# VH-VL binders against Large ribosomal subunit protein uL10m (mRpL10): the designs that were tried, part 84

Target 1, 224 residues: Large ribosomal subunit protein uL10m (mRpL10), of Drosophila melanogaster (Fruit fly) (q9vpl3)
Amino acid sequence: RGKINIQRPKAPHYERARVVAVTQPKYPELPKAKSCFKTRAERTQQQQENPYNEIIAREVRNWLDHSRLVAFFHLSSITADDIFRVRVQLHKQNLHLKSYGSKIIEQAVKNTRYEAIVPLFHSNHCIVFSPDPEKTAALLRIVRRVPQMVLLGGIVEETMLSRNQLVAYAQMPGLHAVQAQLVQTLSQAPGHLIQQLQAHQNSFVQVLDVHAKNQMNEETPKST
Key: E = the ipSAE of ESMFold2; O = the ipSAE of OpenDDE; V2 = 0.75 times the mean of E and O plus 0.25 times the DockQ between their complexes.

## First folded at step 6 (VH-VL)

Design g7 (from w59 with light chain T97Y Y99F; framework fv_imvotamab_arm2; at its last look DockQ between E and O 0.29; V2 from the best seeds 0.00; counts 0 for: pae E 16.1 > 2)
Fold by OpenDDE, look of step 6:
Structure g7 (fold): chain C 224 residues (1-224), chain A 118 residues (1-118), chain B 112 residues (1-112)
Amino acid sequence: as target 1 above (224 residues)
Amino acid sequence: EVQLVQSGAEVKKPGESLKISCKGSGYSFTNYWIGWVRQMPGKGLEWMGIIDPSDSYTRYSPSFQGQVTISADKSITTAYLQWSSLKASDTAMYYCARLGYDSSLDYWGQGTLVTVSS
Amino acid sequence: DIVMTQTPLSSPVTLGQPASISCRSSQSLVHDDGDTYLSWLQQRPGQPPRLLIYDISNRFSGVPDRFSGSGAGTDFTLKISRVEAEDVGVYYCMQAYEFPWTFGGGTKVEIK
């Protein structure tokens, strides 16, 4: 009775092998968990249909609508502590740093005037919101110390600005200061005109007076 | 007027869960962060953590990390501090406070006394 | 963590006399922008803390003129020019310069 080699079982007879092959329970391939093979497109679509995303998108829209200053930043590798520090600093200036997924941003700005910002959000990004456009300079000052935050551009008073334009804007005197200067300049203009007109009149009178004096001197006969 | 109103005193047993609240009024709730401070009986103030109600961004003191959960509901202008399982050592007064723009805690709640006793 | 050390622990004061409380930080609280993240809080008996001073020397709204804050870097002082009965309580310094934020141990002001 040949020792059944349990380590290398002899291949069953051809007929038996066929029967075993046919009788092997075809376990239905466990439906490949749809979750693992969802195409990027399907995952994206499911994310788009998430009611939660809609809520967040509405929030983003709300921020955009109520902000007079919006700045977009690329966010490189940053620690939680550094983010916290930056947020606290921004908070001091009533600046609000938010981070949203690209899909949420897309949904939020879809069919809006801000749709052009979508390409900015292909990587890790953050957005800073402010109700006060005068805080642009403060924002830039804070961010300059954070190398992990790279300014991409922004929206000021509903106008989209490039990085350079935003920097330039921050360097400008406040609108009120400029307006005050303008008013001052305009208020001085009439005074200058009056002075010029008066100067000419005074000069004319002086010339006439000199002429009159000269004529009187010529008419005084030298009483020899 | 800026006000923070906290929920009433709580008496609990060890192992019980608890959620206390801090309601802000008189200001834009989403524009200011809310911090939580613990004061054990006869002891000083301990910073626990802080939350930005606008997006629920939260930071915890290392001593309180994993021990408590800070949350906020901006729709009702309320911040929360919660425990999943209370300990006797959690017996303390808990204050919520608003973080002002000067990075100071400018307005405080009246406090919530939590007593955990077997 | 930044350690905030307050001295003295207790300050018995006669009514009408000045009081001084010191707070020392284990490291500088001065930010690059020149801002110092130091504040002083008052806690009267049975009451919540109240903000007195922010950014070293700025008095919070409603705080009497008798309270003043001074200091720089790591050394800070709260002064009460004339202590009143209502000033009895525990005073705390707080730093918000570095996470986690920390309080001093407190100084108890009492009337002699």
Scores: ipSAE 0.835, ipTM 0.930, lowest interface PAE 0.7, mean pLDDT 88
Fold by ESMFold2, look of step 6:
Structure g7 (fold): chain C 224 residues (1-224), chain A 118 residues (1-118), chain B 112 residues (1-112)
Amino acid sequence: as target 1 above (224 residues)
Amino acid sequence: EVQLVQSGAEVKKPGESLKISCKGSGYSFTNYWIGWVRQMPGKGLEWMGIIDPSDSYTRYSPSFQGQVTISADKSITTAYLQWSSLKASDTAMYYCARLGYDSSLDYWGQGTLVTVSS
Amino acid sequence: DIVMTQTPLSSPVTLGQPASISCRSSQSLVHDDGDTYLSWLQQRPGQPPRLLIYDISNRFSGVPDRFSGSGAGTDFTLKISRVEAEDVGVYYCMQAYEFPWTFGGGTKVEIK
């Protein structure tokens, strides 16, 4: 119940250890204006050709299960230097920057309440995970300096939040004060509060769909 | 108790390949980056590169780009530094170190001495 | 690249006396978020480096309080209030403000 113990994630498939032993990284030739994160096509192609997609999907499930803060970003082209600085700055705050192919995300969230996030991963993206929802303000402060990362929304305390809701959450006092505010509200109108939260969740899903459509409309759809 | 345990000293000839290891224990390996640092005999410290073990994202110092390969196997909590063809100028002590959330190298391995001579 | 310049190169000191090591960066290491990216390392003879100070002035776990860090912007100082025999070694400053990360040239502290 204390800090998230990532040393005990769900056991990866034994094939994952075999994959790492066989497919050691090679030096990339071009660390220039290209992003250090793979393009959408490269992520999709790699997922289609890799026999170990399930191992990676299990890692995503583990992150989702053990993170109380998850933030989704659209990622524009970014230099290797800039993304490295961002990753280091985020790690200082227990914020973990990741990117996964859309098929991997789809496999990871299948049959979960988070299936609505899949459309966000059809474009170039990144995700920030953290066990500490109190780090939302620090996250937004860091990414404010990174125009290449555009916040789409997130998950806090297992609740999906829109961009505006996540920003508002970050401006709240402390976690204790937020919990006290929720108790006061529940004491006044419990049934109406549940409906309001459910409506916000439904609106959040709708906002995510609109954001995904807007981003996909700015990119040429694949022919297949 | 955070520990980084490196593989033992190596004596090699120019042109040979080499892979040295750094095993992390006592912490969540995938939550922390691992950096590699070179120290030539009687000289200071040089940052070589860093890896995020969670997705194998790797970044190299420009002076080491193309000369070494940094990799990790997160299933056995181990990072690697390897050369395809050693030079005599690669004779040095090599350290792995964990990048703390404060952007400091907070825990260091004991070092691996690599000696390359004819 | 950010150049880290340490002075002095060597600091012979009488046991029990203070020592002071300077580090100057070629540009500011302080970001808008209030974090700094300066740390100090100690390397005793025959041993790996160890972290002493991070974020200019924060002592790492297990570091004696005779070590202190200070500074701002581009000028940083590591102080040892009373040098002990175990403090012999080389001290390095390091910046992680921008890539590539760089170290100072080192300052050797030794007993007279």
Scores: ipSAE 0.000, ipTM 0.431, lowest interface PAE 16.1, mean pLDDT 75
ESMFold2 (binder alone), look of step 6: mean pLDDT 93; pTM 0.948

Design g9 (from w59 with heavy chain N31D, light chain E98H; framework fv_imvotamab_arm2; at its last look DockQ between E and O 0.21; V2 from the best seeds 0.00; counts 0 for: pae E 12.6 > 2, placed apart)
Fold by OpenDDE, look of step 6:
Structure g9 (fold): chain C 224 residues (1-224), chain A 118 residues (1-118), chain B 112 residues (1-112)
Amino acid sequence: as target 1 above (224 residues)
Amino acid sequence: EVQLVQSGAEVKKPGESLKISCKGSGYSFTDYWIGWVRQMPGKGLEWMGIIDPSDSYTRYSPSFQGQVTISADKSITTAYLQWSSLKASDTAMYYCARLGYDSSLDYWGQGTLVTVSS
Amino acid sequence: DIVMTQTPLSSPVTLGQPASISCRSSQSLVHDDGDTYLSWLQQRPGQPPRLLIYDISNRFSGVPDRFSGSGAGTDFTLKISRVEAEDVGVYYCMQATHYPWTFGGGTKVEIK
């Protein structure tokens, strides 16, 4: 009686194999949890239809509309502690760091003047909002100490600026300082004009005086 | 005037849930963070955690991580501190405080006394 | 965690006399940004804490001139030039440089 090799069972006779194949309970393929195979498109669509996303999108729009300074950053690998530290530093300057999903941003800026920012949000990103454009310099100073935050660009006074333009803006003297300088320059202009006019008059008087003195000297008879 | 008004005293039993509130007024609520501080009877002040009401970003002290939940509703300018299951050891005065721009707690609520007794 | 050690635990003071409270941190409280986030709080009996001093030496709004803060690095001092009856309470130092933020153990100021 041949040792039944339990490890390599002899293939059943062809007929038996057929019967076994047919009688194998076709376990209904457990519906592949639709959740695991939802196409990126389906997941995206479901995310778009989430009422919660709409609320967040509205919030983002509100931030954009009420902020005079908006800065976009790429985030590299950053720890929770580092994020906290940065947020606290920004808070000191009334700067608000926010992070939103790319889809939320897309939804928020769709059909708005901000639609051009969408390409900036393909990776991990954060946004800093401020009601004060004068805080741009402070923002950049803080972020310089955070290598994980890379400035991509921003919006200042409703104008979209590149990274370089933001840096340049931050280096500019405050509007009030420039205005004061302008006023000073303008106030000096009349003074200079008056000085120039007076200089010509004074020169003329001097020439006349010299002429008069010369005439007096010629009229003094040499009393021989 | 900046004010933080907290909910009234609570008497609870162990195992019960609790949510206390801190309402801010007299300032832009979303521009300032709210911290929570515990003071056990006859003891000092203990930092619990902080929340940014603008986006509900929260950071807990390690000692309180997982023990409490800090939240905020900016629409009603209110911050919350909640327990899912109270312990007798949670008996304390709880203060909310505003974080100023200088990283100081510049304004404080009047406190909420929580008593947990079987 | 940063340990904040206050001394003395109790400070009995005669009215009109000066008081001094020390706060020592286990580590430097100088932040990377160069600032030191040390504050002093006053808690009167039955009241919530009140901010007195922020950033080591700056008096908060409404705080009397008799209160002053000083120090650097790890050693900080709160001084009351002339103690008044209303100054009775517990005083706390607080650091917000390192997370988690921590308080000192408190110093009880009492009138003799």
Scores: ipSAE 0.750, ipTM 0.892, lowest interface PAE 0.8, mean pLDDT 88
Fold by ESMFold2, look of step 6:
Structure g9 (fold): chain C 224 residues (1-224), chain A 118 residues (1-118), chain B 112 residues (1-112)
Amino acid sequence: as target 1 above (224 residues)
Amino acid sequence: EVQLVQSGAEVKKPGESLKISCKGSGYSFTDYWIGWVRQMPGKGLEWMGIIDPSDSYTRYSPSFQGQVTISADKSITTAYLQWSSLKASDTAMYYCARLGYDSSLDYWGQGTLVTVSS
Amino acid sequence: DIVMTQTPLSSPVTLGQPASISCRSSQSLVHDDGDTYLSWLQQRPGQPPRLLIYDISNRFSGVPDRFSGSGAGTDFTLKISRVEAEDVGVYYCMQATHYPWTFGGGTKVEIK
């Protein structure tokens, strides 16, 4: 039972502080005053934008194109040590934690079906990429212990999924083809609607979600 | 078959710049981190830093922070180690190595000998 | 930085006899997750290092079963059950539990 792909360096404090933001590398940027209130000043800032944004946007496109699992998170305030531990835990499962600016995401998804994700990146965020969609359950188990990372949704096999859809996907038995077909069926679903999977066994995640919402007064989760 | 192929030996003078390369093949380059290791003549191994080629996230050993730059170009599956101004003390063998899932350096390049002399 | 101390510095061994290499760390290598990230590397003369053992005792793919690792905490051992001519070289332990990652000073194994 060797751990897979683990990085456990104990970084010096100054490097740990740089990891706190979980942000992409910073390249020199030409304009420092994006707060200019005049139209000419805004045009000057646009003309002097960081010339490397397209390079990073291509990286994001490549990650999106080569990842069968992508998950989006809101990231609350987190220490450098904590985010580093999470990155190591995720990397052991072939899950890659990244962060990019909203303009770079906009460039990366321009003229694609994924343009709708851009607003998710206006605040602190992180993204997890993986070539292995079967690792969705492992992702959710790791992140459940990290209250600073709040799941917003994801992409599985080129299909955008809400948070609840992604959770439902993770609970499927494990054949990728079956899970991919279920994801396609769940696409564009308007929320916690019950899904009849031709099984007549009422243990679906969506049914449990509706039951939990109807019984919001219940404090104790019941197992078995 | 996993391979890391490094650029050839270099002979330089103090103050010159240098960029050496490490090309990965036989695996998904962006799925594994690349580390750089120095071996000074007649001495042991020193870890210099790592890079995640997928987004260029880098982390340096404190001894090498600010002294070298680690980068990667994933479009040609190549990692780089570069100096802006070489010193005679930079004379060493430099290895790249792939970081395996268990935090071990599982596959190594053949090494690049850098000699810095007057 | 974690200091990794290897003994002996040199180990001349008769062909077919066992060799044992010790590695001691200045701090426990047991990570907060309960695992220990210790590996062993072999560097043959004129060659790059190669991975032999990871996670204290697991042989890497293609490594002969005459190589074995053991230990816990701060004390670790690499054993070669029957030394062959191809085993000549320098052996390093490496820890990846604490940043920065560090190597032992090396143990030279030679035949005579």
Scores: ipSAE 0.006, ipTM 0.457, lowest interface PAE 12.6, mean pLDDT 75
ESMFold2 (binder alone), look of step 6: mean pLDDT 94; pTM 0.957

Design k1 (from x59 with heavy chain R59E; framework fv_anetumab; at its last look DockQ between E and O 0.27; V2 from the best seeds 0.00; counts 0 for: pae E 8.7 > 2)
Fold by OpenDDE, look of step 6:
Formats: structure tokens, sequence, C-alpha cells
Structure k1 (fold): chain C 224 residues (1-224), chain A 119 residues (1-119), chain B 111 residues (1-111)
């Protein structure tokens, strides 16, 4: 009785092998999560055809149109938790942090006055929106301590600003303070002018009086 | 080493003005914020407000808004807490502490300044 | 009023593990991972023990740990020692601002 080698079972007769092959339970291949095998190109193409992208693009445009302050940031190795933290801080200041895909941004700003911002969105990025340009300083204070957020530039009152210009803008006194200073300066200007004019007139009168007195003294003949 | 040194204990009468100080050392003073915390005798901690010394941006707790003034002189790495008119209820220990930003904790604390306001 | 609620007191024997809870009244308070814990000995300034719910500053004993579940943050002190007797305060954001809010404090007694 040949020792049944359980480690290397003899191949069954071809007929039996066929029956075994046919009777083997075909386990459905677990649906390969479609998302795991899509190439970046396929993912990008699918995103382009998604009607949802149009909706998001409209949203982006809406934010741009209604914001008086828009700041663009590059994100460098930031975690979701860090983003959330910053988002919360910004939100408390009525600053809205949003992140959109580059294609969505392109679609949103195509043929608009904002088209120039497209080159800023080649990498991981986020946008902060605010209806209040006075919040620029607050924004910079919050993100100053977030090294993962790099300021690229922004839009303030429909004007595109560089990083440096935005920083300078944030350091400026508020409009009201500047206006108050201007009014104060303007209110002082007439007073100073009047004083200067009066000073010159007074000096002139004094000189004339001295001259007149000197002439009178010369005309008094010494009556010998 | 990071250190915050506060001014000495104060004994004042109601109605008097007071300014206490907090000097930072061992770090870049303008890179961090300074918060002020009040602790009444036998009571808990109360956050009063915060200042960014770099631009003197200040924020107050609603309970302390208009009651105190927080300021800073970055040239000497010093933050200030001041009252225009002290009340008996202002009797407390006052702490300054370093804070990185709004979301970061108070990581280094001063030793505290005891303010006693009594008639 | 947005408040962080702590038990007034907790006690434990040396070597035991104790937990102090901090519960926010709003989903916004304590709902974020920005809870800090401070230790204060009598007559001393508070000391930061835990930040961001579970992070420990350098120099703080590994006996101190933090966690959060829902709107409740917890400070756990393992291997309780006599030196741990102090007041403990939790802190976080307020719901609508960047203001810091402190809990009412918990007195820890080591029996």
Amino acid sequence: as target 1 above (224 residues)
Amino acid sequence: QVELVQSGAEVKKPGESLKISCKGSGYSFTEYWIGWVRQAPGKGLEWMGIIDPSDSYTEYSPSFQGQVTISADKSISTAYLQWSSLKASDTAMYYCARQWDYSFPLDYWGQGTLVTVSS
Amino acid sequence: DIALTQPASVSGSPGQSITISCTGTSSDVGGYNYVSWYQQHPGKAPKLMIYDVSKRPSGVSNRFSGSKSGNTASLTISGLQAEDEADYYCSSYTSSSTWVVFGGGTKLTVL
C-alpha cells in the first residue's frame, strides 16, 4: 500500500482533476476598491466630468466675489488636525479657510478677473476668505505661528497683492484711524499758515515803524 | 531657559491706579503671546486677556473688557497689566504666561503678583 | 454660559491611578483637541501638564496622561504620589471665541 505522501499528493487522474477544477467554489473576487487602482490621470479625468465640480466651481466664484479679503497659502506637510486647528481659529474671526482642487479653481476663475491666480494653485494649497479686509492683521497673526502655511499672496479690495504687500497692508492703521489723522493734520494746517502769515506781517510792520522813526529823527533840524 | 518674572506684590486702596509688569527672557519675546490670568483668593483660574508683543494686538475676556488694559514694550521684553481705578474685588493673584497662539496652552508662567486692594 | 465642569475633589491612595474629568457644556467646548491641563500647588503658579488632549510637555512625568471621549476630557495620574496633591485645572476654547476658558478646578488629595 503506497505511502500516501500528504505533502506531495499525486496529481489526480485527469478526469478527476477536471471535476475538481469545475467544482472548486469560485469565490467572488472582492471588488477591488475602484479608488485604489485608478491612476492619477484617471482620477483627474473623472473629476473633470463630474457635474459636482461645476457646483464647487460656482461656490468658489461666489466666495471670490463676496470676499473683500482673500489670502492664498501653500500647505507644506500639514496634518488634518493642524488644518482643523487653524480653521477653528480663523472661523472664530470670521475667516473662512477652504481648500479646492487646482482644476476646480481653474474652472472657477476661467474668463474672470481672477484668472491670474491659477499659477498659485499648482501645489497643495488653501484659501482664506473674509468679507472684512480689516481682518488681514488677524489672519496673519493666526497663521504666523503655523509654519506649514506659507502665504503666497492675496486679494484685498479687488487688488492683487504680493506676500510683502499683504504684510504691509496688515501693518497699516485702520482706515478710520488714518482718516482721523488726516483730518487732524488738515485742521492744523490752516492755523499754522495763518500764524506764519501773521508773523511775517507783524515783522514787516515793525521794520516800517523803525524806519519811520529813524526818518523823523533825521529831519529834526538842530535849532542852533 | 524660558522665564517670566513679574513685579512684586502690591497693596493699594480703592480708586488708585496700578500697573504691574511681566518680563520675559530666554526666548524671542515677539514670537510668543502673553496671557494674563487672575486667581482670586481660594478661587479658580480666570483668563483675562492676551497680547501679541510684536504689534501690541490685544484681546480681552468679556469679563475684563474695559476693566483692565494689557500692553507691552517689546524693546525691554515686558508685558503690562494696568488698572485705572482699583476695586476691592480686584484683590487677587495675577499671573502672566507665555502662549504660542490662540490654540496653544500657557506653557510658561510667571511667579504671580499678589494685588491687595483694601480700604 | 460656556463652562468646563470638573469634580470639586478627587482622592486616591499612593500607587493608585486616579482620573479627573473635564466636561464641556457645549459641543464646541471640549469638542476640539485643544484641551490642556494645569497642576497648581498651594502658593505656586500653575504648571502645564498636558496639552492638545494628550500631549505631554518635556519634563512632565509619564504618570500623567490625557484623553478625550465626546465632550469629556480626562486627566489620568498613575502611580499616585504625595507630590501629586494639588489643584488641577482643565482649559479649552470657548464656543464662540478664541478666549481661553478654565474649568473650576479639582482638588486632588493623596490619602
Scores: ipSAE 0.020, ipTM 0.555, lowest interface PAE 5.7, mean pLDDT 83
Fold by ESMFold2, look of step 6:
Structure k1 (fold): chain C 224 residues (1-224), chain A 119 residues (1-119), chain B 111 residues (1-111)
Amino acid sequence: as target 1 above (224 residues)
Amino acid sequence: QVELVQSGAEVKKPGESLKISCKGSGYSFTEYWIGWVRQAPGKGLEWMGIIDPSDSYTEYSPSFQGQVTISADKSISTAYLQWSSLKASDTAMYYCARQWDYSFPLDYWGQGTLVTVSS
Amino acid sequence: DIALTQPASVSGSPGQSITISCTGTSSDVGGYNYVSWYQQHPGKAPKLMIYDVSKRPSGVSNRFSGSKSGNTASLTISGLQAEDEADYYCSSYTSSSTWVVFGGGTKLTVL
């Protein structure tokens, strides 16, 4: 198109091992002979005992506990330099892009109210954390220029929101107005609140299913 | 052909207001940001701030925060730079330029608007 | 807030190669590959010559090339021509308090 091809920088971002290691959790690499014949239970036990996994799972829990905004994305193939540019733009807005293995996320949310989010992480994904829910609009405008990141939904002020609800939240004038609407929703009769939480959970599962099928069927290049 | 056309030169007195414009054509105006750059007479380039015309999101350099207002009207593919009260130190050439976002190059530039503020 | 450091002037004869330096810090030139170079003739708007350290936009001569090493980016002009006489500015993304920072500019004189 008419824009300069800026998404393809000279050097891969992942050469900065410290930054990449924090962003891209590493699972233990088993010897091929051991992996070929091990049962699922044996591989799961070996992974559960890895001290690195437990450290990273604690990191995820700390992010969830301290973030008033959490957004979940499906992540298509993207170059290291393109994702670095996105992370830099997000970081300037106090938005923190992270990627974790699904088993680390399962370990992190065990015994929390967020266990329902685990199905979102069966495919390629990334998560954005922020202490500032006012930054939801900034998040969405940054990622709209990144087709490789597809919004699945999020958590705002400990309330799970669908993709459409999060987009609507970002478009509301002023944080005070949106906070008032959230408070009104939470202050409704107990049965109504339970129905809204169940709808959010169903919406996340449905979006994941559609995304998984779309990823299998698309097979399109990352960019044109 | 991508083109940015700025409004004409201005001669103003201190304390007057001013709004200068930058009209983009030859591309999808809302797909790119518009940055503003100041160049004082005989001096270098200074980045002032940027706007995303699609939703009017703005960012300012700390040196210009609160000194100017950047805005856009996407229906006519036009961005604006505005002062509520000009100072003599605002005398400069002002450029608009197309930018993917605030971290990327300024690939097409307007011709510039000379603003002269004299006592 | 801070400007990237460029020499005030450089000169060369037609046909020669010259290099203009642009020195920053690990917060900008050294830490990121978002360095651009702009050419400005007297009385005219700047023109983008190089972006992403070393890439040329369509319509820019391959006589212009860019590189960087550590905290210093370089613009090299080979086969110098009279029309290359202009001011040259580098710019970079910065993680400091200013999102985009320019260098102070370099006047290129073709002898």
Scores: ipSAE 0.007, ipTM 0.504, lowest interface PAE 8.7, mean pLDDT 76
ESMFold2 (binder alone), look of step 6: mean pLDDT 91; pTM 0.932

